# VHH binders against q9y6x5: the designs that were tried, part 215

Target 1, 379 residues: q9y6x5
Amino acid sequence: LPPKLLLVSFDGFRADYLKNYEFPHLQNFIKEGVLVEHVKNVFITKTFPNHYSIVTGLYEESHGIVANSMYDAVTKKHFSDSNDKDPFWWNEAVPIWVTNQLQENRSSAAAMWPGTDVPIHDTISSYFMNYNSSVSFEERLNNITMWLNNSNPPVTFATLYWEEPDASGHKYGPEDKENMSRVLKKIDDLIGDLVQRLKMLGLWENLNVIITSDHGMTQCSQDRLINLDSCIDHSYYTLIDLSPVAAILPKINRTEVYNKLKNCSPHMNVYLKEDIPNRFYYQHNDRIQPIILVADEGWTIVLNESSQKLGDHGYDNSLPSMHPFLAAHGPAFHKGYKHSTINIVDIYPMMCHILGLKPHPNNGTFGHTKCLLVDQWCI

## First folded at step 10 (VHH)

Design E91 (framework vhh_8dlx_2)
Fold by ESMFold2-Fast, scan of step 10:
Structure E91 (fold): chain B 379 residues (1-379), chain A 125 residues (1-125)
Amino acid sequence: as target 1 above (379 residues)
Amino acid sequence: EVQLVESGGGVVQPGRSLRLSCAASGFTFDDYAMHWVRQAPGKGLEWIGNIYHSGRKFYNPSLKSLVTISRDDSTNTLYLQMNSLRAEDTAIYYCARSKIYYKYGDWKESYFDYWGKGTLVTVSS
């Protein structure tokens, strides 16, 4: 029987939530599986970029989804809600579901993972759901398990995306213990439902399940705002993305725009594209703008207005508040093993190994995840 | 059908206080941010502020010390409390809604798709 893998993402699940809140169902999952306590994500620490890095093993500059809002300097195209399904934006990489369908003539299934509703290199996920926030976790799970059990060619790779705790993290902020406790308990109950459904359908013992996230969350405040309008007039630039990483397209000389911004706030770094720190791996792509502004943790860039954000992400990927975790269970994984840290790009080559797929060239290192796997030496 | 109905306007003397109400019907009130916008005679629209289901609220910085916005989600009603009214506060006051929705890591806010017909506030001696 070919190996099967279900990849589950709870958007915005900060790693230290595991230490500050109780997760009885997740802890039972981990007891008979593996836990990676911290996953170092890619910069920018945003949903679209990191979800695509998980399934391609590439930094954002390499896979081309460099932000949730983008402008391509060569083609003059804009990435927005109205054209997020244009294959142009996704074609700089080959995600694992495409590789799965093309190398072994297997099927893939998706419940709303970013990119799965797009034909990438003329290949779309065999089964997928268009994004709709009104669709319950239970309905997404029902479709995924139906496809895992009733497909021909067999579904060997399936993905499931859920908006929480990110939606509530933005709304309440991660320091709101009362609201976050309620949200995180609900997520733990959904994990319990997931395990129960897989057991009921006879899938649990033979299915590899990965539970992870794309980023964390940090507390924001109306006392920590950077007003861009105090430093530069709107007539001088086009704003491609605002906060906490602003993408600036100059309408005048780039150096003149840079000089107006460089001393705007002590809580923001201003970079010409070629001066962006190498450690970010965020430079070599036409969708990265000529000037990038990076706010300090918890600071929000605004245009002469108040911010509604009580929590946010997108900040420096070295910040622990931006890090998610990874938990896994199944025949490929050890039982009761804890690992300290991996890079988010390492998930892709590990998943390819589990599925028996040849990975496309990627930025991950298989050696970083081999200690999680029963068929590998841990040295 | 969607309706927003403002009430509580009228003629008030300078220095007095006034509370406006907006009654909403025909939609799920909790899914929308509610806004107050005013238009003085011969002037453009001026945004006063908004309030989300969470109770989080934002004000036009020029008006923040003069107004308080609140909402009662059990009765689908939006309120604007105005204090120390001046002649310059003479305007038609509109209630407007914007849909709040989540999509892939971002909370999005729609344009104002529905407005009330407005209630006139005249500040005169």
Scores: ipSAE 0.392, ipTM 0.717, lowest interface PAE 1.9, mean pLDDT 91

Design E92 (framework vhh_8dlx_2)
Fold by ESMFold2-Fast, scan of step 10:
Structure E92 (fold): chain B 379 residues (1-379), chain A 125 residues (1-125)
Amino acid sequence: as target 1 above (379 residues)
Amino acid sequence: EVQLVESGGGVVQPGRSLRLSCAASGFTFDDYAMHWVRQAPGKGLEWIGNIYHSGSRFYNPSLKSLVTISRDDSTNTLYLQMNSLRAEDTAIYYCARSKIYYKYGDWKESYFDYWGKGTLVTVSS
């Protein structure tokens, strides 16, 4: 039987939620599986970039999805809601479902993981759902389990994306204990439903399941705003992305724009592209703009207006508040093992190993995840 | 079935105050940001401001000191309070809705998918 893997993402699941709230169903999953307490994501700590890093093993500068809003200086194309399905944006890397389908005779299935509704290198996920936030977790799970059980060639790699706790994290902020307790309890119940469904269908014992997330969440406030309009006039630049990482395309001399911005706020770092810290691995791509602004944790960049966000992400990837976790269960994984930290780019080569796929060149290190696996030695 | 019905317009003298209402029906009011937009005779549309179900409000900076927007979600009603009215405030006032939805890590706002027919406010002596 070929090995099978289901990769589940709960968007915006901050790692320390596991310590501050109770998750009986997730705890049962972990008891018979593995837990990585912190996953260090890639910069910028946003949904599209990190979801694509999970499935490619690449930093954003290498896979080309460098933000949720982008401009490509060479082709002069803009990435927005109306063109997020243009393969141009996704073709700088080969995600695992494409590799899975092109190596041997295997199928992939997807319930709304970013990129799975796009033909990448002329290959689209064998089974997929177009993004629609109104579709319930149950319907996504029903489709995934149907495809895992009733496909020819067999579905060996499946993905499932869920918007919570990110949607509520933005709306209420992660420090709203009442609302976050309700949201996180609902997620734990959905994890219980997932396990129960897989057991009922006879899939549980032979399926590898990874539960992870793309980033965390931090508390924002109307008292922590950076008004960009107080420092520079709109006529000097085009704004490609705003907050918490602003992407600035100068309309005049770059040095003049930089000089107007560099002392704008003590709560924001201003970088010329070549001065972006090497540790971000966020420099070598035409979609990274000539000047980027990086707000300090919990600060929001605005254009002479209020912000409605009580929670946000996108901040420095060294911040623990930006880190998700990873839990896994299945025949490939040890039982009851706890690991401290991995890099989000390490997930891809681990998944390739589990599926028996040859990974494309990537930034992950297989050695970082081998302690999780029963067929590997920890040192 | 979706309806937005503005009321409270009429002729008012300069310097006075006026409150407009917009009654919404046929949809889940809490899922939408509500907007006030006006159009003076022979001019384009001018956005006045909006309000989210959370109570967050944003105003056109040129009008911020002159108007207050509020909503009552129990009655599905949007309000616009206008103070110190001037002749240049003469316009048809529309309420409009925009859907608040989530997509891949961001709360997004749709275009104005439904408008009321408007209520005329004439400011003259």
Scores: ipSAE 0.465, ipTM 0.771, lowest interface PAE 1.7, mean pLDDT 92

Design E93 (framework vhh_8dlx_2)
Fold by ESMFold2-Fast, scan of step 10:
Structure E93 (fold): chain B 379 residues (1-379), chain A 125 residues (1-125)
Amino acid sequence: as target 1 above (379 residues)
Amino acid sequence: EVQLVESGGGVVQPGRSLRLSCAASGFTFDDYAMHWVRQAPGKGLEWIGNIWHSGSKFYNPSLKSLVTISRDDSTNTLYLQMNSLRAEDTAIYYCARSKIYYKYGDWKESYFDYWGKGTLVTVSS
C-alpha cells in the first residue's frame, strides 16, 4: 500500500502563539511526533503565495502567484477574486497533487487548499471542494476522511485548509488576548476532533499528518497609516496591490513616479524592481510590478481613507511575527523531536520523499528536513 | 427592499452634542459594515468612520477625537455620537453599507451599494 499524507493548514497561525497560549490537543500530537518551531516563509507573506510555495517548493517569482492581487505585464491579464480560477495564474509551477496523480496513478483529495479547484496543466485534484468559507471544518474533515478510505485509485495526498486564526487575527488583531485565546482554543479543539476522527476510522496509525500554516500576523492601528494619496496623484499610476506591499504600475516615466514616492513616508521602503533585496527572491517574474512599496511592520498603506484591519500580514519574511510553525505525526516522522527552523520551500521535497514522488526542480533543500524523518540519517 | 433611513439632524448650537441614527431594514444587518459619510456645503464627501460586524470601529484620523460610532444589532440601528459641535460640522450626514466577506487570507469589503438620503445638521447660534 502506498504511503499517505494529509496536509492541514490553519491560515495565519503565528509560531509565537504556541508559546503564549495553551494547546493541549496540539501538544499531545507533538509529543508523539515532531515540531518545527519556526518556518521561514516566502515574500510576500500572503495566503495565496505561501500556500502555493508549500506545495511546489518554489519562491513566488518562480511559481507565479506573487500576491493575492496581480497584473501580468506580458498578457495584460488581471488576477482578482473574479478570476482566481483561471489556470493561467497557476500554470508556472506543478503542485504536488498534480505530480501525485501523474507519476503514480494515485488520487488526490482537497478541502479548499488554494489552487486545488483549478485545472493546473490540465490536471485538477481528483476530489475537491470549491472554496466556500461557510463550510464547517467538520464537513471538510468528513469529506477528506471519506475520500481517504473509499477511493480507487487510492487517495495518497489530501489537503485541508481552514481560515482561522487568520480571519480573527485580521478582525481583532493578534494582541487581543481575550478574542485570540477563544479562537486558538477552538482551533486546538478542531485538532483534537481531527485526531479522534482519524483514530475512529482506522486511519491514524498509517497516515502521515502535517499541521502547518502559511504566515503569521502582526498588530495594526489607525495611528499607523501611510496615505498614498498624499504622496502622489492617482492619475500617475495604476495600483495593482495596496497593503502592506503596494504594487505600482506607472502611467508616466517610472523614475518620476519613484521620485514622488521614495521620501513620502519614513515607514515604507520604495523599491524599483531591480533594487528589490535579493533575499526576498521577489524580482524575476512579469507579475512583479516596476515599483514595489514595502510597509514597515504594523503599518498600513491606504488611499485617503482609514484601514479596517486590526491585524495584517504580507510584511518582510525575516520578521518572526510573519513565521508559522510545522507539526507532524505519522509513520514517516520521529516521535518527540523538536527542530528550530526550516524554510517553507523545504516542505515540498520532504512531502515528495514521504510519498515516493520525484520532485520537480525546486528551491527547497531536502537535507533541512532529514532530522524529522525516521528513514533518514540526521545531519 | 433595502432601506437606510437617517434621523436626528437639525439646528444645533455650537459646543453641544448630537446623536444621529440610521435605521436599516430589508437585509441581514450583521453581514455588513456600516458607515457614516458627510458632505459640507460646497465640499466633497468626507468619510467619518465605520463599524464592522465584529464591533471593530475605524475612524477618519482627522475626526476620531470628535465622534463615536456604535451599532445595535438587535434593532438594526447605526449611531453617530458627535461632541463639541462646531460650525464646520454643518453638513448632510449619510448612512451607507458595504458587504463584508472573507476569502483566502483577507477580509474584503464591497463598494457602498446602498446609501440613505441623508440628514442635515446645521451648527449655528
Scores: ipSAE 0.413, ipTM 0.732, lowest interface PAE 1.8, mean pLDDT 91

Design E94 (framework vhh_8dlx_2)
Fold by ESMFold2-Fast, scan of step 10:
Structure E94 (fold): chain B 379 residues (1-379), chain A 125 residues (1-125)
Amino acid sequence: as target 1 above (379 residues)
Amino acid sequence: EVQLVESGGGVVQPGRSLRLSCAASGFTFDDYAMHWVRQAPGKGLEWIGNIFHSGSKFYNPSLKSLVTISRDDSTNTLYLQMNSLRAEDTAIYYCARSKIYYKYGDWKESYFDYWGKGTLVTVSS
């Protein structure tokens, strides 16, 4: 029978939460599987970009989902709530579920992973759920497990997305130990439910399961605001994205806009597109604007207003607060193995190997994940 | 079942202060951002400001120094404090709600789905 993989994302699950809170169900999962203690994500450290990097193995400048809000300078299109399902935005890469369906003539299933409700290169996930935050984890899990057991051609790749702890991380901030403790305990209980459901259905022993996240979370404050209106008048630019990475499209001379912004706050860096640090791999795409502002950790860019966020992400990907973890269990993985770090782009070639798929060219390095896998030589 | 009921309007002399209330019922108040909107005679709707479930407040920049918005989630009540009232502040004042929802890493706000019937504020000598 072909190998099967379930990829689960808990949005905004900062790696060090594992050290500061109790996760009995996740610890049981890890005991008989593998743990990567932190995963270095791609810049910008936002949900859409990093979820697409996990399933393509590409930096954002290469896969084209460069932010949660975007403007394409060549086609003059805007990416927003009203058109996030336009295939144009997603077509610069081939996600793993498309490859799975086309190379192996097998099915894919998705419970709300970003992009799975979009026909990418004329291929949509065989089974999918349209995004709706009110749909319970249990309903998403029920659909995924039904599709894993009752599909022809067989579902060999399945994805499951859950909004927590990101939603609560934004609302309360990661330093709110009381609220975060309750949220994280609930997530651990959901992991327990996941494992129990797979065992009851006879899937557990033969299914590879990866539990990961797209980014972490850092504490914000009303005392750490950068008021962009104090720097520059609205008539000089169009704002494409605001915080913590602002994307600025000048309406006047680019150098003049840059000069108004460059010394406005000691808590943000102002970059002309060609001066964006090479280590970000965030430069070579028409959807990256002529001027990018990058706020320091915990600082929020605002337009003459207060911020509702007590927690945020999107910051420099070198920051440990922005890093998630990866845990995995199944026939492809060692038992009881702990690994220190991988890059988020490394997940894609590893998943392709597990599924027997030929990966598209990507920025990941298979060697970084070899020690996790039973069929690989690690020494 | 959803109800928004404004109160506290009336005739006020210029330069005085006034506090409006909006009593909400029939829904989970904490799940919604609450807004104040006004309409002066013969003019269009003017957004005054809002307050999110988190307590964060945003104001129309032209009105920011003249108004304060607050909410009491224990009594499901929204408030608008107005200071230094002028004849130009004569209007019907509405409270409205917008659903706060989460989508892929962002908290977002829906359009106004329910409004109160309004309370009239007349500023005259």
Scores: ipSAE 0.481, ipTM 0.794, lowest interface PAE 1.5, mean pLDDT 92

Design E95 (framework vhh_8dlx_2)
Fold by ESMFold2-Fast, scan of step 10:
Structure E95 (fold): chain B 379 residues (1-379), chain A 125 residues (1-125)
Amino acid sequence: as target 1 above (379 residues)
Amino acid sequence: EVQLVESGGGVVQPGRSLRLSCAASGFTFDDYAMHWVRQAPGKGLEWIGNIHHSGSKFYNPSLKSLVTISRDDSTNTLYLQMNSLRAEDTAIYYCARSKIYYKYGDWKESYFDYWGKGTLVTVSS
């Protein structure tokens, strides 16, 4: 029987939530599995980029999903909610479900993981759900477990995406203990439901399950705003993305736009594309704009109209507030092992190993995840 | 069914204060962010600020020192307190409800889906 893997994402699940709130169901999962306390995500610390990095093992400049809002300078195309299903945006990489389907007659299943409802290199997940935020966790779980049990060729890779606690993190901010406590308790209950469903269907003992997230969340404030209109008139540039990383496409000379922005606020860094710090791995792609503004943690860039976000993400990936965690359980994983940190790009080669797939060239290092796996030596 | 009704406008003298009200009905008021927007004669729309359901307030930076937004969820009412009124504050003031859109957990600020008819404020002697 081929090995099977279910990859679950709870969007915006900041790693230190595990220390500040009680998670009895997640704790039971971890007790019989592994925990990676911090996952260092890729820059920009946004949903689409990091979800695609998890399944490709690539930095954003390499896989091409460089933000949640993008402009491609070569083709003059704009990426937005209305055209996020255009394969053009996703074709710079090969996600694991495509690799899984193109090797050894295997199927993939997806409940709303970003990109799974798009044909990528003419390949779409064998079973998938179109994104719809109104569809319950229970319905997503029912479909995934049905496909894991009743498919030919067999489903060996499955994904499940849930938009909380990110939606509530934005709405209330991570420091709202009352609202966040309610949301996080509900998530723990959903994890309990997941485990119970897998046990009831006879899947639990032979299925590898990874629970992770794409980023964290930091508290924003009305007292921490950067008004871009105070720096430069909007007639000089086209805004591709706003906050906390603003993507600026100049309508006039690039140097002139840069000079108007470079000293406007002590709470943001202004970079010409070629001067973006090497450690971000955010430079070598036509979808990265000529000027990038990076706000300091908890600061919001606005245009005379502030964001309604009380929490946000997208900030510097060295910030602990931006880091998610990874927990895993199953025949491939040790029991009761705790690991400190991995890079989010390391998840892809680990998953390829578990599934017996040959990974495409990637930025992950398999050695970083060896200590999690029963068939590997930890050195 | 959704209704937003502004009141409290009128003629006021320069340097004085004025409080506008917006009465909301036909929806669960405390689930929505509420906005004040104004339009001066011959000018475009200018966003004044909003108040989140949590009570958090955000202001147009150019107006922050001159206005205070508040809400009373028990009476479904939004307020705009304006101080030190100037002739350039002459405008029609609108109450608006913000539409929140989520996709893949990302917070999207959408268009204002419902507006009141506005209340005229004239600052003159």
Scores: ipSAE 0.111, ipTM 0.440, lowest interface PAE 3.3, mean pLDDT 90

Design E96 (framework vhh_8dlx_2)
Fold by ESMFold2-Fast, scan of step 10:
Structure E96 (fold): chain B 379 residues (1-379), chain A 125 residues (1-125)
Amino acid sequence: as target 1 above (379 residues)
Amino acid sequence: EVQLVESGGGVVQPGRSLRLSCAASGFTFDDYAMHWVRQAPGKGLEWIGNIYHSGSKYYNPSLKSLVTISRDDSTNTLYLQMNSLRAEDTAIYYCARSKIYYKYGDWKESYFDYWGKGTLVTVSS
C-alpha cells in the first residue's frame, strides 16, 4: 500500500487569522494532527512563486517562477495570464507530481494547483483540471476524491487549490473584521466538508492531508501610495511588474534609471539586481529585472492613479503578515503536536519523505520538519 | 442579456448641474468596474472616470473638478454628477463596463466589453 498525500492550499491565509477568528473544523483537524504556526515563505510573497516553491523546495531564483508577471531577458518572452501554460516558464525545476509519476510509476491528481495543467519536462499531472475560478470547492474535491479512489496506476499525490481568503483579502483588506469573519467561516466550513467527504469515502484514516497557504495579507490604503510617474518618465523604462515589487527594465543606461528612482520615495527600497539583499534569495535568474523596487508593508506602487486594493501581498518575506501556516493530519504525522516555524521550501523534502520519493536538489532542510513525523527522531 | 441604459440627458443651461444614471441588468454588477465616457460632436472619445465595487474612483484630471461618480450596487445603478456645465461639455455620454476577475493571487480588469447606447447632453442657452 503506497502512502498517499493530499496537499490543499487556501490562497492568502495569513497565519494570525488562526488566533483572531474561530475555526472549529480546522481545530478538530489540528487536535489529531500537527500545526506549524508560521511558515516563512519565499520572496516575492506572491501566489505563483510560492505555490511553485512548495512543490519544488526551491527559492524563486532557482525554480524560475519569480513573479506573477515576468520577462525573460535571454529569450525575450513575456509571462502573463494569457501564456502562463507555456512550459518554458516552469521547466527550471521539477515539481513533486512529476517526480511522483517518474520515480514510482504512480499517478498524480490536481485541482488547479499552479503549474499542474502544464507539461513540465514533458510530464503533466496524470489527472488535472484547467484553471476556472467558477468551479466550486465541492466540484474540485469531488474530482480529487474520485481520482484518489479509482485510478490505475494509483494516485498517490493529489493537490487542491482554492482562491479564498486571498480574493476577499485583496477586496476588503485583512482589517475588515465583518467581511473577513464571513469569508474565514466559509473556509472553515469547506475544511469540515473536506474531512467529512474523506471519512465517508473511507480515505481519512490512510491519507496524509496537508492544509497550507502560499502567503498572508496586509492592509493597504489610498493614503499609502507611491506614484512612480512622479519619479521617472515612461520613456526611460519598460515596466514588467508593478506592485508591491516593481520590476524595471531600463530603455536607457541602467545607472541613469536607478538614479532617477533611488530617492523618489521614503516608502520603497530601490535595488540594482546585484544589490538585492542576499536573504531574499532573489538575484540569480534572467527573469529578475535589472532594477527592483520593493514597497514598504502596506504601501502600493501606482502609475498616476489610485489603487482599488485594500489588501495586498508580495512584500518582504520577513514580515509576519506575509506568513501562512501549515496544518497536517494522517498516518505520517504526530497527533496534537504544535511547531513554531518552518521555511516554505522545507515542505517539499518532507512530502518526498512521506511518499518515499528521492527529492531533487533543493533549498529545504528535512531536519526542520522531522519533529512533525512519527517515523523520525525529534529532540 | 447584458444591458446598460443611460438616462438623465437633455438640454441644460450653462452653469447648472445635471445627474446622469446608468441602469445595468443581465449580469453580476459587483464583478465590474463601471466607466463614464463622452464624445463631443466631431471629436474622439474622452474618458471621464470609473468606479469599482470597493468604492475606489479614478477621474480624468481635466474633468475632476466638474464631476463626481458614484454607484449603488443594491440597485445596479451608476451615476455621474456634473456641476458648472459649459458649452464644451455638450456630448453623448456613455456608460461602459470592465470585468473584474480573480486569477491566482491577483484581481484583473478586462477591456470594455459592453457599452450603453449613450445619452445626449446639450449645454445651451
Scores: ipSAE 0.465, ipTM 0.790, lowest interface PAE 1.5, mean pLDDT 92

